VH-VL binders against p45365r139to255. Designs and how they scored, part 1

Scores and structures below are computed, not measured.

Target 1, 117 residues: p45365r139to255
Amino acid sequence: RILILEQDASHAKKIASLLATIGMETLVVDDPMKILARMQAFRPNLVLMDLYLPGATGSELTTIIRDHDDFYGIPILFLSQEADLDKQLAALKAGGDGFIKKPVSREALIAAVEYRM
Structure headers, positions and changes below count from the first letter of each chain, unless a header shows other numbers; Kabat numbers aren't used for antibody chains.
F, E and O are the ipSAE of ESMFold2-Fast, ESMFold2 and OpenDDE, as the mean of both directions, binder to target and target to binder. V2 is 0.75 times the mean of E and O plus 0.25 times the DockQ between their complexes.
[cut] marks letters that were taken out.

## First folded at step 1 (VH-VL)

Design bu1 (framework fv_burosumab)
Fold by ESMFold2-Fast, scan of step 1:
Formats: C-alpha cells, structure tokens, sequence
Structure bu1 (fold): chain C 117 residues (1-117), chain A 121 residues (1-121), chain B 106 residues (1-106)
C-alpha cells in the first residue's frame, strides 16, 4: 500500500498507474495538511512525495510523519530533480529514506519501491 | 483551559487589507493546526484555510488563493490571517478555530469569539 | 469539491419534540462528517464528530447517524436552549460546510 502526496493530478495518475503494473494499491492525497489523517485511515507501507509541495515542504511533512508513534519507521521516498541537492539534504536530515529522480521512469520507481518494502 | 482570543472589530475601505490575530492559551500552541472560517451577516460558515503553527505550512481554500495569507508567531502563541484587496462581499465575522486532534483532523473543537470586519465605501 | 445540502432549511418545534435534520453529500464521504450548533452572535460549538460520536459535554439528547452520503442529526427531546442553527461539515476532502438548518423553538 503506497500513499502518493502529489498536487499535480497528471503526475499522480502516472505514478499510480506505474505502481499498478506490479499490483500495488495506492492512495493519492490532494492536501498535504491532511497527511496524518490519511495515513491513519489508509495504513500505507510507503510514502512517495514531491519535495516541492504548495504550502508545505517535503522536509516539514517528513518531520510530522516521523513524530508520530505509528509512522516513525515508514519509508519515505521523495520525487526530486538533481538541482534539489540542498532540499535533498534537508529531507534526509528530517528522516527521509531516498529519492527518485524526476522525470520518473518506470524502472527507477519500481526498483526504489521494491527495495524499501 | 483552552482559549482563543481574537483582535477587535475592523472597518476598512474597498481595496484595503485587514489582518486579524488569534492568541491561543491553555495548550501547546505548536501541537494543533489552526483553521480560519468566516461568516457573512445572515449567511453560513465558509472555510478559508488552515495553518500548521509549528512549521508555518498552510493550505487555503481555492476561492481565497492569492488574497489570504496565514502566519504565526510561536513566541506569542498567535496566528494571523491577512486578507487583501477587500470587497464589500468580504464583510463578515472571521473566526479562528483549533483543529480537534492536532495535525489535520479537519474539524474544530475550540473557536475564537470572532472578529467583525466591515468593508464599506 | 464536495458539496453538502441540509434539509429542512428551517423548522419550528415545541419543547419536548423530536427534531431530525438531514445532511447530504454530493459524493461518498464514509463517516467523515461533523455537526456544529451555533447560537445567534456566538461561535459554533462542536456537537458530533465522525458522524455519530458525541463530543464531551454535549447532552445525550443529541445523536448523529449515517454514512456515505446521507446523515442525520437528531434531538430526542427539544429544550429551550436548543434554539440555534445547526451545520454539518465534511472532512473527507479538504473541508466544506452545509448551508445550515435553523431550529426555532416555541
């Protein structure tokens, strides 16, 4: 079960479609402020999120997730470009587990997800 | 006891901006999200947005994008809501309200007393 | 966006009456619905969360039921202090309020 935090509906659908090819159940979250409530209802095994979210940063949301007893150990993977090195470092310090380079390839997505689960 | 105290009534001209404050007490300020909701005279409740007082992250209703700015000051346990480019339709009572559990339950248990903002020409 | 409708828009009832107010969502929201009471000149007060859970301190004459798209708020024996407008609110996707139901007591 994979929770996808992505505001761009097109990108979210692409990622969900790719994960469906290996039988994964997904939930797209449209409001980053609802992340904990959606995780409690959905009970994901892994979270995918963009580092550049409207109104919130991936690092801030990672800190929120890590501060929760039920979710402090859930793998968190970021969707990121190479130009995001400063943001990547901040996300790792907040408790993130890895990155998937944008634009997202099927092979990279599947490999990163399978390794973490 | 948990309490939210808002700033006093404001009268503004069309095109101006207004900034309403909401001071929290009786709980850990950074542990609970804060909502802003308004109500025009004789009308229903309208959600404006939400702020995380810890990190400062916000999420605003589509209708208010570009006009509303929510901020906080952790040293004074105060959240602020600033609405710009005021129109007569913005005449309303503005409420701050504490999120039930903390980080995104999206319903509210404690409400401020409200701040009347009147926009008149 | 998820839209909520409430019926009736207003009603008048006597002390001791059973009052039922309905709230309908434009799409399924599971149990992600709350009810608020608002008295004239006052801020709203939380009555019921998760469709049927009574908030602490709220009299037991208030109850909520429903799931999916259809929800009801019931006041089993209306009291003078129950004169108010009642609002439903969904939290399944962002947040929206119903238009309110005004309860006049006689």
Amino acid sequence: as target 1 above (117 residues)
Amino acid sequence: QVQLVQSGAEVKKPGASVKVSCKASGYTFTSYYMHWVRQAPGQGLEWMGIINPSGGSTSNAQKFQGRVTMTRDTSTSTVYMELSSLRSEDTAVYYCAKDYYGRGYYYMDVWGQGTMVTVSS
Amino acid sequence: AIQLTQSPSSLSASVGDRVTITCRASQGISSALVWYQQKPGKAPKLLIYDASSLESGVPSRFSGSGSGTDFTLTISSLQPEDFATYYCQQFNSYLTFGPGTKVDIK
Scores: ipSAE 0.006, ipTM 0.601, lowest interface PAE 10.6, mean pLDDT 84

Design bu10 (framework fv_burosumab)
Fold by ESMFold2-Fast, scan of step 1:
Structure bu10 (fold): chain C 117 residues (1-117), chain A 122 residues (1-122), chain B 106 residues (1-106)
Amino acid sequence: as target 1 above (117 residues)
Amino acid sequence: QVQLVQSGAEVKKPGASVKVSCKASGYTFTDYYMHWVRQAPGQGLEWMGIINPSGGYTSNAQKFQGRVTMTRDTSTSTVYMELSSLRSEDTAVYYCARGPLWFGELSYFDYWGQGTMVTVSS
Amino acid sequence: AIQLTQSPSSLSASVGDRVTITCRASQDISSYLVWYQQKPGKAPKLLIYDASNLETGVPSRFSGSGSGTDFTLTISSLQPEDFATYYCQQYDSYWTFGPGTKVDIK
């Protein structure tokens, strides 16, 4: 079960569709402020998160997830560009587990998700 | 036409367990989450927990952790809530309520069961 | 955990009156606030979601407003069928109900 935090509805739908081909159940969240409530209801095994979100950083959201008793160990994978290196380092220090480079390919997405789950 | 139909009233002694059912119809059972809410006589509403009928995953309010178990049966579109180690203060009407949580939809309770009265006394 | 308070805890009003009920959150919940109506012996009924959106089938005399920490439910002209208890609920972080406001006959 995979929770997708992505502000672009079209991109989120494409990612969810790709994951469906390997039998994954997904939930798309477009508002970072609702992440804990959505995780509580959906009970994901992995979180996919865009590093660039209006009003919140990937490291801030990772810290919030890691502070929760139910989710402190859940894999968190970031969707990012190479130019985000500074943000990538901050997100890893906050407890993130890896990155998938944009543009997201089907092969890269499936491999990263299966490896980390 | 969405309906949530709950099991009948129960009378229990302190220390017993009670299992309340909620049968859903009129929609795809696995596309919506189910919540449990209780209300003691003359008191307000208290959220107890949530179950995802698709995977069977649950999350309970901290006050009820260790005492409440939520399950579902997809073949009968039924959700169950079992509360153990009953005390007199568990006397309440217990409600199931449907919640949408898909594609950024609002997480409110749009349909409610009629309620099940559970009385704990001796 | 986010706490909700409602004021007043109860009020007495006459048919035709304008009734205002307030809900306050212990922290910013944006617009993630719902209002329910509960009549004696019945399950709660959804009135307003996302702070200000009227549920289909609910009379237009009901309205909601507010954002952040302060929210208001207004009944512009109270009818006999509106005597009930009204609950607010937040869904920003888990689910928490306010203690309720009872609207009684004067």
Scores: ipSAE 0.005, ipTM 0.528, lowest interface PAE 16.5, mean pLDDT 83

Design bu2 (framework fv_burosumab)
Fold by ESMFold2-Fast, scan of step 1:
Parts: C-alpha cells; sequence; structure tokens
Structure bu2 (fold): chain C 117 residues (1-117), chain A 120 residues (1-120), chain B 106 residues (1-106)
C-alpha cells in the first residue's frame, strides 16, 4: 500500500495509474496537513511525496512522520526536480529514503519503489 | 564510447593545492551527477563529494569541508576537484565517478584515477 | 550514518573454488546495495546492483543475495582474473563503502 502526497491532481493520477500496473493499492492525499491522519487510517507500506508542497516542505513532513512511533521506519520517497542538490540531501538527512525525478517515468518509479518494498 | 578521462599524476608539497580534471564523453554530461572518491595507498574507498553538472551545486563530505572545491565547465564536459592545504595524508588516487541517478548513488562509470602525491 | 562491515577482510583461494563474501549494514537498507571489483592499479568496476542484479558484461559466475542488513557476494568458480579486492556500497541513505575484502591466490 502506497500513500501519495501530491497537490496536483493530474500528476497524482498519473503516479497512481503507473503503480496500479504493478498491482499496488494507492491513496492520494492533496493536503500535507492531513498526512498523519491519512497514514493512521490507510496504514501504507511506503510514502511518495512531493519535495515542495504548499505550506510545508517534504523534509519538514518527513521529520513529523519520523517523530511518530507508528511510522518511524516507513520508507519515504520524494518526487523532485533535479534542481537543488542541497535540498535533496537535507530531505535524506531528515529521514527520507530516495528520490524519483520529475517528470515521473514508469521505469524510474518502479525501480525506486522496489528498493523499499 | 562512454568514458571519463582524468588528468595526469601530480606531485605537490604540503600546503599546496591540486586541481584534478575529469572529462566526460559519450553521454549527456548534464544528465548525471558526478562524484569524487579517493583511495590512499593500500586503503579503502572514501567519498569526497558530489556536483550537479547542470546547475553547478555541490555537497562535500564533512571531513573535506573548507578544503574541497568542485566545479564544472559545460562547454568542455569537464568536472574539476580542487583540494587545498595539502597534507601527506592526502596522498591518494582520486577518482571521478558517474552517479547512476540522483537519489540512487552508485557508480556505473569511473575515471581511470589520478595519483596525487604529497611529499616534502 | 549507515556503517558497512565486510567479512572476511581477506581470504586465499584457488582457481575453481566457490568464494563467499559477506557485507553487513548497521541498519536496514532494503536491497540498496552494490558490489564493486577492484584490481590492482585499476578503478573499481560495478559487478552487482540492487543486491542481486548482475551488471551487463559481468560473468554469470558472480551473484549477489540478501536484503535488509545481511548481503552476500558469491563467485561460483573462481577464475585467475577474479583475484581482486571486492567492496560493497549502500545507497539507501547517502552512500557508504564497506572496508573491502581482498581475494588472494593460494
Amino acid sequence: as target 1 above (117 residues)
Amino acid sequence: QVQLVQSGAEVKKPGASVKVSCKASGYTFTSYYMHWVRQAPGQGLEWMGIINPSGGSTSNAQKFQGRVTMTRDTSTSTVYMELSSLRSEDTAVYYCARGYSYGLWYFDLWGQGTMVTVSS
Amino acid sequence: AIQLTQSPSSLSASVGDRVTITCRASQGISSALVWYQQKPGKAPKLLIYDASSLESGVPSRFSGSGSGTDFTLTISSLQPEDFATYYCQQFNSYLTFGPGTKVDIK
């Protein structure tokens, strides 16, 4: 089970559709402030999140998730443009596990998810 | 042919700086991160840092903070690693290595290595 | 922060031997481990990625296994060209190299 935190509905639909081709159940969340409540209800095995979201960064949300006992070990992968290396390194330092380059390709998505599932 | 070609061996005195080059060919230079890894004689591999050839952003291992400068020239598809305030313990073979992809940092392509010897 | 250890640090073997090298991570890294071969005076060469996937052009006598914290590189029938130092490396969080295992001729 994969939770997708992405505010762009079209992009979220594309990612969910790609994951469906390999049999993965997904939940799209469009509001970062709902993340903990949605994780508690859905019980994902992995989180995909945009590195930059309205009102919060992916690294800030990763810190919040890692502070919760139930979610300390859940893999977190970021959806990111290859623009700022330091932002990517900060996200890994916060407890993130990897990145998927935008625009998302099927091959890159599957490979990154397989490293964590 | 996809390859990384590095500059030749250097001999330096303590306190000097050395600048090693790594020229990429056979692929899109700006599509892959480039890393620098060194190896002291008879020792293991030590990561030094990473550069994004597209934007020029860098991140160095804490051990080298303040002494390492990584740059690139997109017109020649070349990355550079400059190490200042050289000490005898900096004697090593220095490698450039292409990262497989961002976030998936392993190396499918390596330069041949550049021996840097620091002696008095 | 992730530390890698390799066992043994060195071994001696004969042509035709089955050689096993172990890499252990201080925390779970899923399958995010690669193996390199380094011959004297040469750059490292990628052998195996994603713990068990053989890199193109690498002989089938090389194989990798494991997930989580314990990983193994196996050479099913050692050849003269296989005498080298072997390094594991994780890419789950930043990157870390193992200390290496030297495979010497007996």
Scores: ipSAE 0.006, ipTM 0.589, lowest interface PAE 9.8, mean pLDDT 84

Design bu3 (framework fv_burosumab)
Fold by ESMFold2-Fast, scan of step 1:
Structure bu3 (fold): chain C 117 residues (1-117), chain A 124 residues (1-124), chain B 106 residues (1-106)
Amino acid sequence: as target 1 above (117 residues)
Amino acid sequence: QVQLVQSGAEVKKPGASVKVSCKASGYTFTSYYMHWVRQAPGQGLEWMGIINPSGGSTSNAQKFQGRVTMTRDTSTSTVYMELSSLRSEDTAVYYCARDRYYDFWSGYPYFDYWGQGTMVTVSS
Amino acid sequence: AIQLTQSPSSLSASVGDRVTITCRASQGISSALVWYQQKPGKAPKLLIYDASSLESGVPSRFSGSGSGTDFTLTISSLQPEDFATYYCQQFNSYLTFGPGTKVDIK
């Protein structure tokens, strides 16, 4: 089960549809402030997170997830622009596990998800 | 071809500072993170920190916080690691190592190329 | 932080032997493990990434396997140039090295 934290509804639908082709169950979350509650209810095996969200950075959200007993080991992959290396560094240091370059390709998404599942 | 060439061996007294350089060639310098890793005689590998050569942002391992400064010069494709307040326990070979992260935007922080190492000896 | 342990800490082997080295993680790391070879006086060299992928230019006698917490590096037929210390490293949660396994000549 893959939780997708992405506020753009069209983009979230595209990602969810791509993951459905490989049999993945998904949950789209558009409010970063609800991430822990959604993870508790859904029990994901992997989190896909847009690096740029209203009200929080990817590194801040990763720190929150890693501080939770149930989720300290869950893989977290960021959806991000390749050129924002300083933000990517901060997210990896907070406990993030990798990045998928935007715009998201089917091949890159499937490879990254299968690798960490 | 990719090469990382480090500065020569240093002998320092306790309390001094040392600055080690690592000159990169054979690739786009600003496209890959660079790390520093040290190895005391007869011991294993110890990660010290990371620098983004593009923006200059750094992060150091907790053990070295406050004593390590990492910088870079994009005009010479060189990264630097300065360690202050040296102790005899800092005697080690210091390596720069290139992160494969950028080619794998999936964020795989492991090292495909290493410098030859710089021996730093701290003794009175 | 994720702790890595390696077994054995050292071993002695002869040319032509099959050598197996184990790396164990304190928690699950999927396949996020790398193996390095370090010869005396030299920098480490990347051998295997993603637990089982052979780095370009590395001889096929080297192989990696495992996922989760238990990982193995195998050298199918030890050659004279393979006497070295081998280190595992995880990249699932920012970066730790194993303590190393020294492979000596018998």
Scores: ipSAE 0.000, ipTM 0.564, lowest interface PAE 11.9, mean pLDDT 82

Design bu5 (framework fv_burosumab)
Fold by ESMFold2-Fast, scan of step 1:
Structure bu5 (fold): chain C 117 residues (1-117), chain A 119 residues (1-119), chain B 106 residues (1-106)
Amino acid sequence: as target 1 above (117 residues)
Amino acid sequence: QVQLVQSGAEVKKPGASVKVSCKASGYTFTSYYMHWVRQAPGQGLEWMGIINPSGGSTSNAQKFQGRVTMTRDTSTSTVYMELSSLRSEDTAVYYCARRGYYWGSLDYWGQGTMVTVSS
Amino acid sequence: AIQLTQSPSSLSASVGDRVTITCRASQGISSALVWYQQKPGKAPKLLIYDASSLESGVPSRFSGSGSGTDFTLTISSLQPEDFATYYCQQFNSYLTFGPGTKVDIK
């Protein structure tokens, strides 16, 4: 079960469609401030998160998730680019587990998700 | 309908600064990154930097570090690119362009703003 | 910084010709390459993303291929509206454009 934190409905839908081809159940969350409530309801096995989110940073949200006892160990993968290496490093330091630089690459997305599940 | 509308042409003296605006409409402004790209007359495309309209974070090409500042105003759905210490070689058309769904692709472009630096 | 080179820098072709343009990266970029078309006085137009994926609304005569360091844009049967300059662009590390390939009419 994969939770996708992404405010762009088209982005989220395409990622969810790719993951559905390998049998993954997905939930799209478009409001970063509701992340904990949605995780409690959905109980994901993995979180896929855009590193740059409206109103919050991925590292801030990762810290919030990691501070919650129920979600301490859940893998968190970021969609990111090389242009902001410092933010990528901050996200890993906050407790993130990896990056996917090409969210539209089916092979890279599926490989990263399966490896962390 | 997605539109990026840029400010009008500018003529500046060497040493001055220029601030180009790009007003977005037809989509959720804070959901897409915005890039700035320029093109000198008869030359190729040159990337200047990227801004996240949500948080305001930026990443600029090394060549423009110290001279370029990118900002945004979420209340008007507008991004800005300010280039200081203008030189004649900064004469170019400056484009804003939206980062599309596909990583690194620029799917919608502004019409361009001609900046002429004359001595 | 990742540098891109394009070859040829310019070419002359006739309607109906097959045109191939190459783009080479100074280091491996996987499939992190995009192609644009630019006509005089106009902003660039997205053609191909992720090395080989055709942007919606772009004619099927355009195709992209390659991975790693070597990439090709092909126009299978050149049309009058295809006379333009073509740019590759990488996004594996920051963003850089190739110098462009100008496709002129014979």
Scores: ipSAE 0.005, ipTM 0.553, lowest interface PAE 13.3, mean pLDDT 82

Design bu6 (framework fv_burosumab)
Fold by ESMFold2-Fast, scan of step 1:
Structure bu6 (fold): chain C 117 residues (1-117), chain A 120 residues (1-120), chain B 106 residues (1-106)
Amino acid sequence: as target 1 above (117 residues)
Amino acid sequence: QVQLVQSGAEVKKPGASVKVSCKASGYTFTSYYMHWVRQAPGQGLEWMGIINPSGGSTSNAQKFQGRVTMTRDTSTSTVYMELSSLRSEDTAVYYCARDIYYGSGWFDYWGQGTMVTVSS
Amino acid sequence: AIQLTQSPSSLSASVGDRVTITCRASQGISSALVWYQQKPGKAPKLLIYDASSLESGVPSRFSGSGSGTDFTLTISSLQPEDFATYYCQQFNSYLTFGPGTKVDIK
């Protein structure tokens, strides 16, 4: 079960549709401030998170997730472009597990998810 | 085999409330969001709101805030939509529709619709 | 709130015709657009998602294109079973339907 936190709805849908074709159950979330409520309801095994989110940084969201007893060990992968290296470093420091380059390729996405699952 | 089966037609007086049900089968009920959409006779489709069957969280269209309540029962895989303070303009076919993702509107399966008639 | 408009509101066509329906958004929605077909007395049926992706089981004569604010649904060779009302819908910010385009037999 994979939770996708991505503000661009069309991009989120492409990622979710791709993962669904290989048997993954997915949930798209576009509001980073609701992340814990969505994780409690959905119970994901892995989180895909965009670093370009309004209202919160990737490091802040990762800290929130890691502070929760049920989610401290869930893999968190960031969807990121090379230009946001400073945010990437902060997010890894907060407990993130890796990155997938944007634009997301089918092969890279599937490989990264299967490696963590 | 995904199916969404809705409750039968209702006739109500102005000021009453109506509660429509939508029973899901053939998939993991808590993995997909459910939306409610209505259609007045001869008119287009109008989105009413969304429910996450897993946690029960909801978000309603502004037009219906204060009048619509969405709930679910995970033991029966059923979603409910209750509309209060009914008016004649609420006469419509009400549909439940399955969405893979929150707020996305990709409705791959629809219920058959429930006709609600509001008249004196 | 994102508004959707469809053009034309209705059209008449013959079997074998190429039919084009347009949908315009009041703001940019990237490719976050879906097309549905609805026949009288029936629930809508998903045709195309993410602007141009054909839903499984939908005939290849249906196609979608566009991005940003301007989108089109094309039926390359109209069949008798295609006479219906077609709706566009966006999912970039919550959910909005277009007013529909009715395709009638000429």
Scores: ipSAE 0.006, ipTM 0.536, lowest interface PAE 14.3, mean pLDDT 82

Design bu8 (framework fv_burosumab)
Fold by ESMFold2-Fast, scan of step 1:
Structure bu8 (fold): chain C 117 residues (1-117), chain A 119 residues (1-119), chain B 106 residues (1-106)
Amino acid sequence: as target 1 above (117 residues)
Amino acid sequence: QVQLVQSGAEVKKPGASVKVSCKASGYTFTDYYMHWVRQAPGQGLEWMGIINPSGGYTSNAQKFQGRVTMTRDTSTSTVYMELSSLRSEDTAVYYCARDEWGYYYFDYWGQGTMVTVSS
Amino acid sequence: AIQLTQSPSSLSASVGDRVTITCRASQDISSYLVWYQQKPGKAPKLLIYDASNLETGVPSRFSGSGSGTDFTLTISSLQPEDFATYYCQQYDSYWTFGPGTKVDIK
């Protein structure tokens, strides 16, 4: 089960549709403030998260998730157009497990998800 | 088995550029980050920069910004480090070293490449 | 930039001695510290990662401890093959090496 934190509703729908074709159950969350509550209800095995969200960075949210007893080990993959390696390294340092470049390719998404399951 | 094999020793004049290679084998080249670290004779280790072989994105230590260029060739599983405007103080052994996550420690190192800068 | 200092800068010890090397960081780095061993003419070799975890294949006489700003590497019973320079490195923010501690065996 994959939780998708993505503000752009059309992009989130496309990602969820791609994952559904390989049998993944998904939940789309568009508000970063709701992430912990949604994770507790949904119990995902992996989180896909936009690196830049309104009111918080993916790095900040990753730190919050890692600080939670129930979620400290869950894989977190960032969705980002960020090409600056320093910013990518900061996000991985916060506890993230990888990046998928936006726009998201089907093959890259499936490979990254399967590697971490 | 994981191996990082570097190019041979170089002797350069001040003002020249040098390009050192590091060929990786025994793992998926694009799944791991690569660092460059140097060591002047009798001195300690100094981090120079990191490259993501998948995207080719790099981050260099502030001291080397503008003089260091890191690149990779995915078809040969090779990373390169080019240092320009060489000074005698750049005489050192240059190492490539692998990092599993790009924010971690260096688990495998190349054998080193001696670069001597002298007139 | 995070600075690392090591002490002593060099030491001489006898086979069988307990050797302790310290590494201090200019700011809190949690446990994001690694120790490398470098023998003359060779590349560094990973000994200890995450401050206290022994790398596979490294003899049990090596151990690491510490967190925050103060770290130690201990060799419980020095052997002739331990003649080397030992470097600490932090990976909390970028990568910085300590200046090294040279261990010479009497």
Scores: ipSAE 0.006, ipTM 0.563, lowest interface PAE 13.1, mean pLDDT 84

Design da1 (framework fv_daxdilimab)
Fold by ESMFold2-Fast, scan of step 1:
Structure da1 (fold): chain C 117 residues (1-117), chain A 122 residues (1-122), chain B 110 residues (1-110)
Amino acid sequence: as target 1 above (117 residues)
Amino acid sequence: QVQLQQSGAEVKKPGASVKVSCKASGYTFTSYGISWVRQAPGQGLEWMGWISAYNGNTNYAQKLQGRVTMTIDTSTSTAYMELRSLRSDDTAVYYCARDRYYGSGSYYFDYWGRGTLVTVSS
Amino acid sequence: QSALTQPASVSGSPGQSITISCTGTSSDVGGYNYVSWYQQHPGKAPKLMIYEVSNRPSGVSNRFSGSKSGNTASLTISGLQAEDEADYYCSSYTSSSTLVFGGGTKVTVL
């Protein structure tokens, strides 16, 4: 079960459809303020999130997720078109597990997800 | 449904300060940033800075650093932009806009206020 | 002076296609996929037409499309209509974590 935090509906649909081809169940969340409530209801095995979202950065949300007893160890992968190495390092330091560069390729997405599932 | 309502036009003398308000409605205010963009008469758009409604963090255009302050009031879902030490070339329409894909900077603006004309003259 | 270079004006006839260029550097347009386009009619606030180089918001006609090659982003308007007559601005995220606008292009429908 994969939770996708991405507010661009077009990008979220593409990612969800790619994951569906390999049998993954997905939930798209477009409001970062709802992340913990949606994780509690959906119980994902992995989170895909945009590094930059309205209301919070992906690294800020990663810190919030890592502070929660139920989600301390859940894999978090960032979807990012940002090439800034410092931003990527900050996200990993916050507790993230890796990156998938946008535009998301089928091969890169499947490899990253399978490695961490 | 999403609306950004700005305060009315202002006339100021050089050296004065102006504070423009932007009242948001129709969405969760604290889930987005607010950017401020100005446009001098007959000129193009100039980005001034953004503020996070979630945590109040700001990032200002270098040209305006030291003269501009952006704040939020979450109890009224209102953003403010104060510009100090006004000059005649600060005469412009000032827009607030909802910022999506924000982080350390602004990315794009899906909804805009109608603008506030600020005239700086002697 | 604007940070991004756009032609001052572009004109076309109804039904034709026009393209507006937006040229920056590797520190803005060339370095990131955060290019947006805005339409502004006289006396009105700008309206988002394209974001992240090529994405359209809900409600924007599919006659508007965006692309990028190297340091130049482009907005194409196909099937040009009278209501498309407006000023168009591009914008881009920068390596300094700021945003810059182009100088604007006046589109005239002849």
Scores: ipSAE 0.000, ipTM 0.558, lowest interface PAE 12.9, mean pLDDT 82

Design da2 (framework fv_daxdilimab)
Fold by ESMFold2-Fast, scan of step 1:
Structure da2 (fold): chain C 117 residues (1-117), chain A 121 residues (1-121), chain B 110 residues (1-110)
Amino acid sequence: as target 1 above (117 residues)
Amino acid sequence: QVQLQQSGAEVKKPGASVKVSCKASGYTFTSYGISWVRQAPGQGLEWMGWISAYNGNTNYAQKLQGRVTMTIDTSTSTAYMELRSLRSDDTAVYYCAREYSSGWYRYFDYWGRGTLVTVSS
Amino acid sequence: QSALTQPASVSGSPGQSITISCTGTSSDVGGYNYVSWYQQHPGKAPKLMIYEVSNRPSGVSNRFSGSKSGNTASLTISGLQAEDEADYYCSSYTSSSTLVFGGGTKVTVL
C-alpha cells in the first residue's frame, strides 16, 4: 500500500496507474496538511512525496511523519528534479530514503518500490 | 541464484570493433538495468554507461559517446556492449553489472566475471 | 583523474580498525545518499560491500560499515582480517545523471 503526496492530479494519476500495473494499492493525497490523517486511515507501507508542495517542504513533512510512533520507520521516497540538490539533501537528512527523478519513469518507480517493499 | 555470464576474451587490432555479451539469469531481466564498467590493467574502475532492460533506454559516459552502443535482447535475457574504433588505451577488462535503481546508478549488486579485451597490433 | 578522491593505500594489523575516505563535491557524494563501496581481490570482479552510504547486502560481514559527513564518505573495517586485503572503490551518483568511481585504495593486512 503506497500513499502518493502530489498536488498535480495528472502526475499523481500517472504514478498511481503505473503502480496499479504491479498490483499496488494506492492513495493520492493532494494536501500536505492531511498527510497524518490519511496515513492513519490508509496504513501505507511506503510514501511517495513531491519535494515541493504548497505550505510545506518535503523535509518538514518527513520530520512530521518520523515523529509519529506508527510511522517512524515507513520508507519515504521523493519525486524531485536534478536542480533540487539542496532540497534533496535536506530531505534525506530529515529521514527520507531516496529519490525518483521527474518525469517519473516506470522502471525507476518499480525498482525503487520493490527495493523498499 | 542471480548470474551474469559474459563472453570470452578477445584480441583486436586498432580501429576494429568488439561486442561483449552479458547473459542474465535468476531474476526478472526487465526489472533492472545493466551498467558496463571497464578496468585497464593496473588501473581503477571506469563507468561506461547503462541500459534499461525494461525499455532499452541508454545513457553513456561522455568520453565514449559516439563510440559505444548498448543493446538488449529480452528473449534471451542478454545485454550487449559494442565499442568501435578501438585504440590501444581501450585494453581493459569489461564488466557488466546489474543496476538496481534502473537509471540512478545507486549500486551494482551483481557483477559478471569480466571480459578481457586486448587491443594491439 | 578519478572524480572521487581516495587514499592510495591503507595498512593495518589483524584485529585493528581501519577507515578509508572518499571525497567528492556537493554534486556527487555531498548531494546524494547514493554512495557504494566495492571490494576487489586480484583477478576477480568487484563485490558490493556497502550501498546507499551505510547499508550492507545480505552476506557481507558486519565488520564493514559506511558513513558520510558533508562531501566525504567513509568505509570502516573493524576486526581486520587477512581476507580483507584487497582494493576498495567508492562510487557515487552525480548531478549530471552519471556515475563516478574513486581511484581505489589498496588495503594491506600486515
Scores: ipSAE 0.000, ipTM 0.539, lowest interface PAE 15.5, mean pLDDT 83

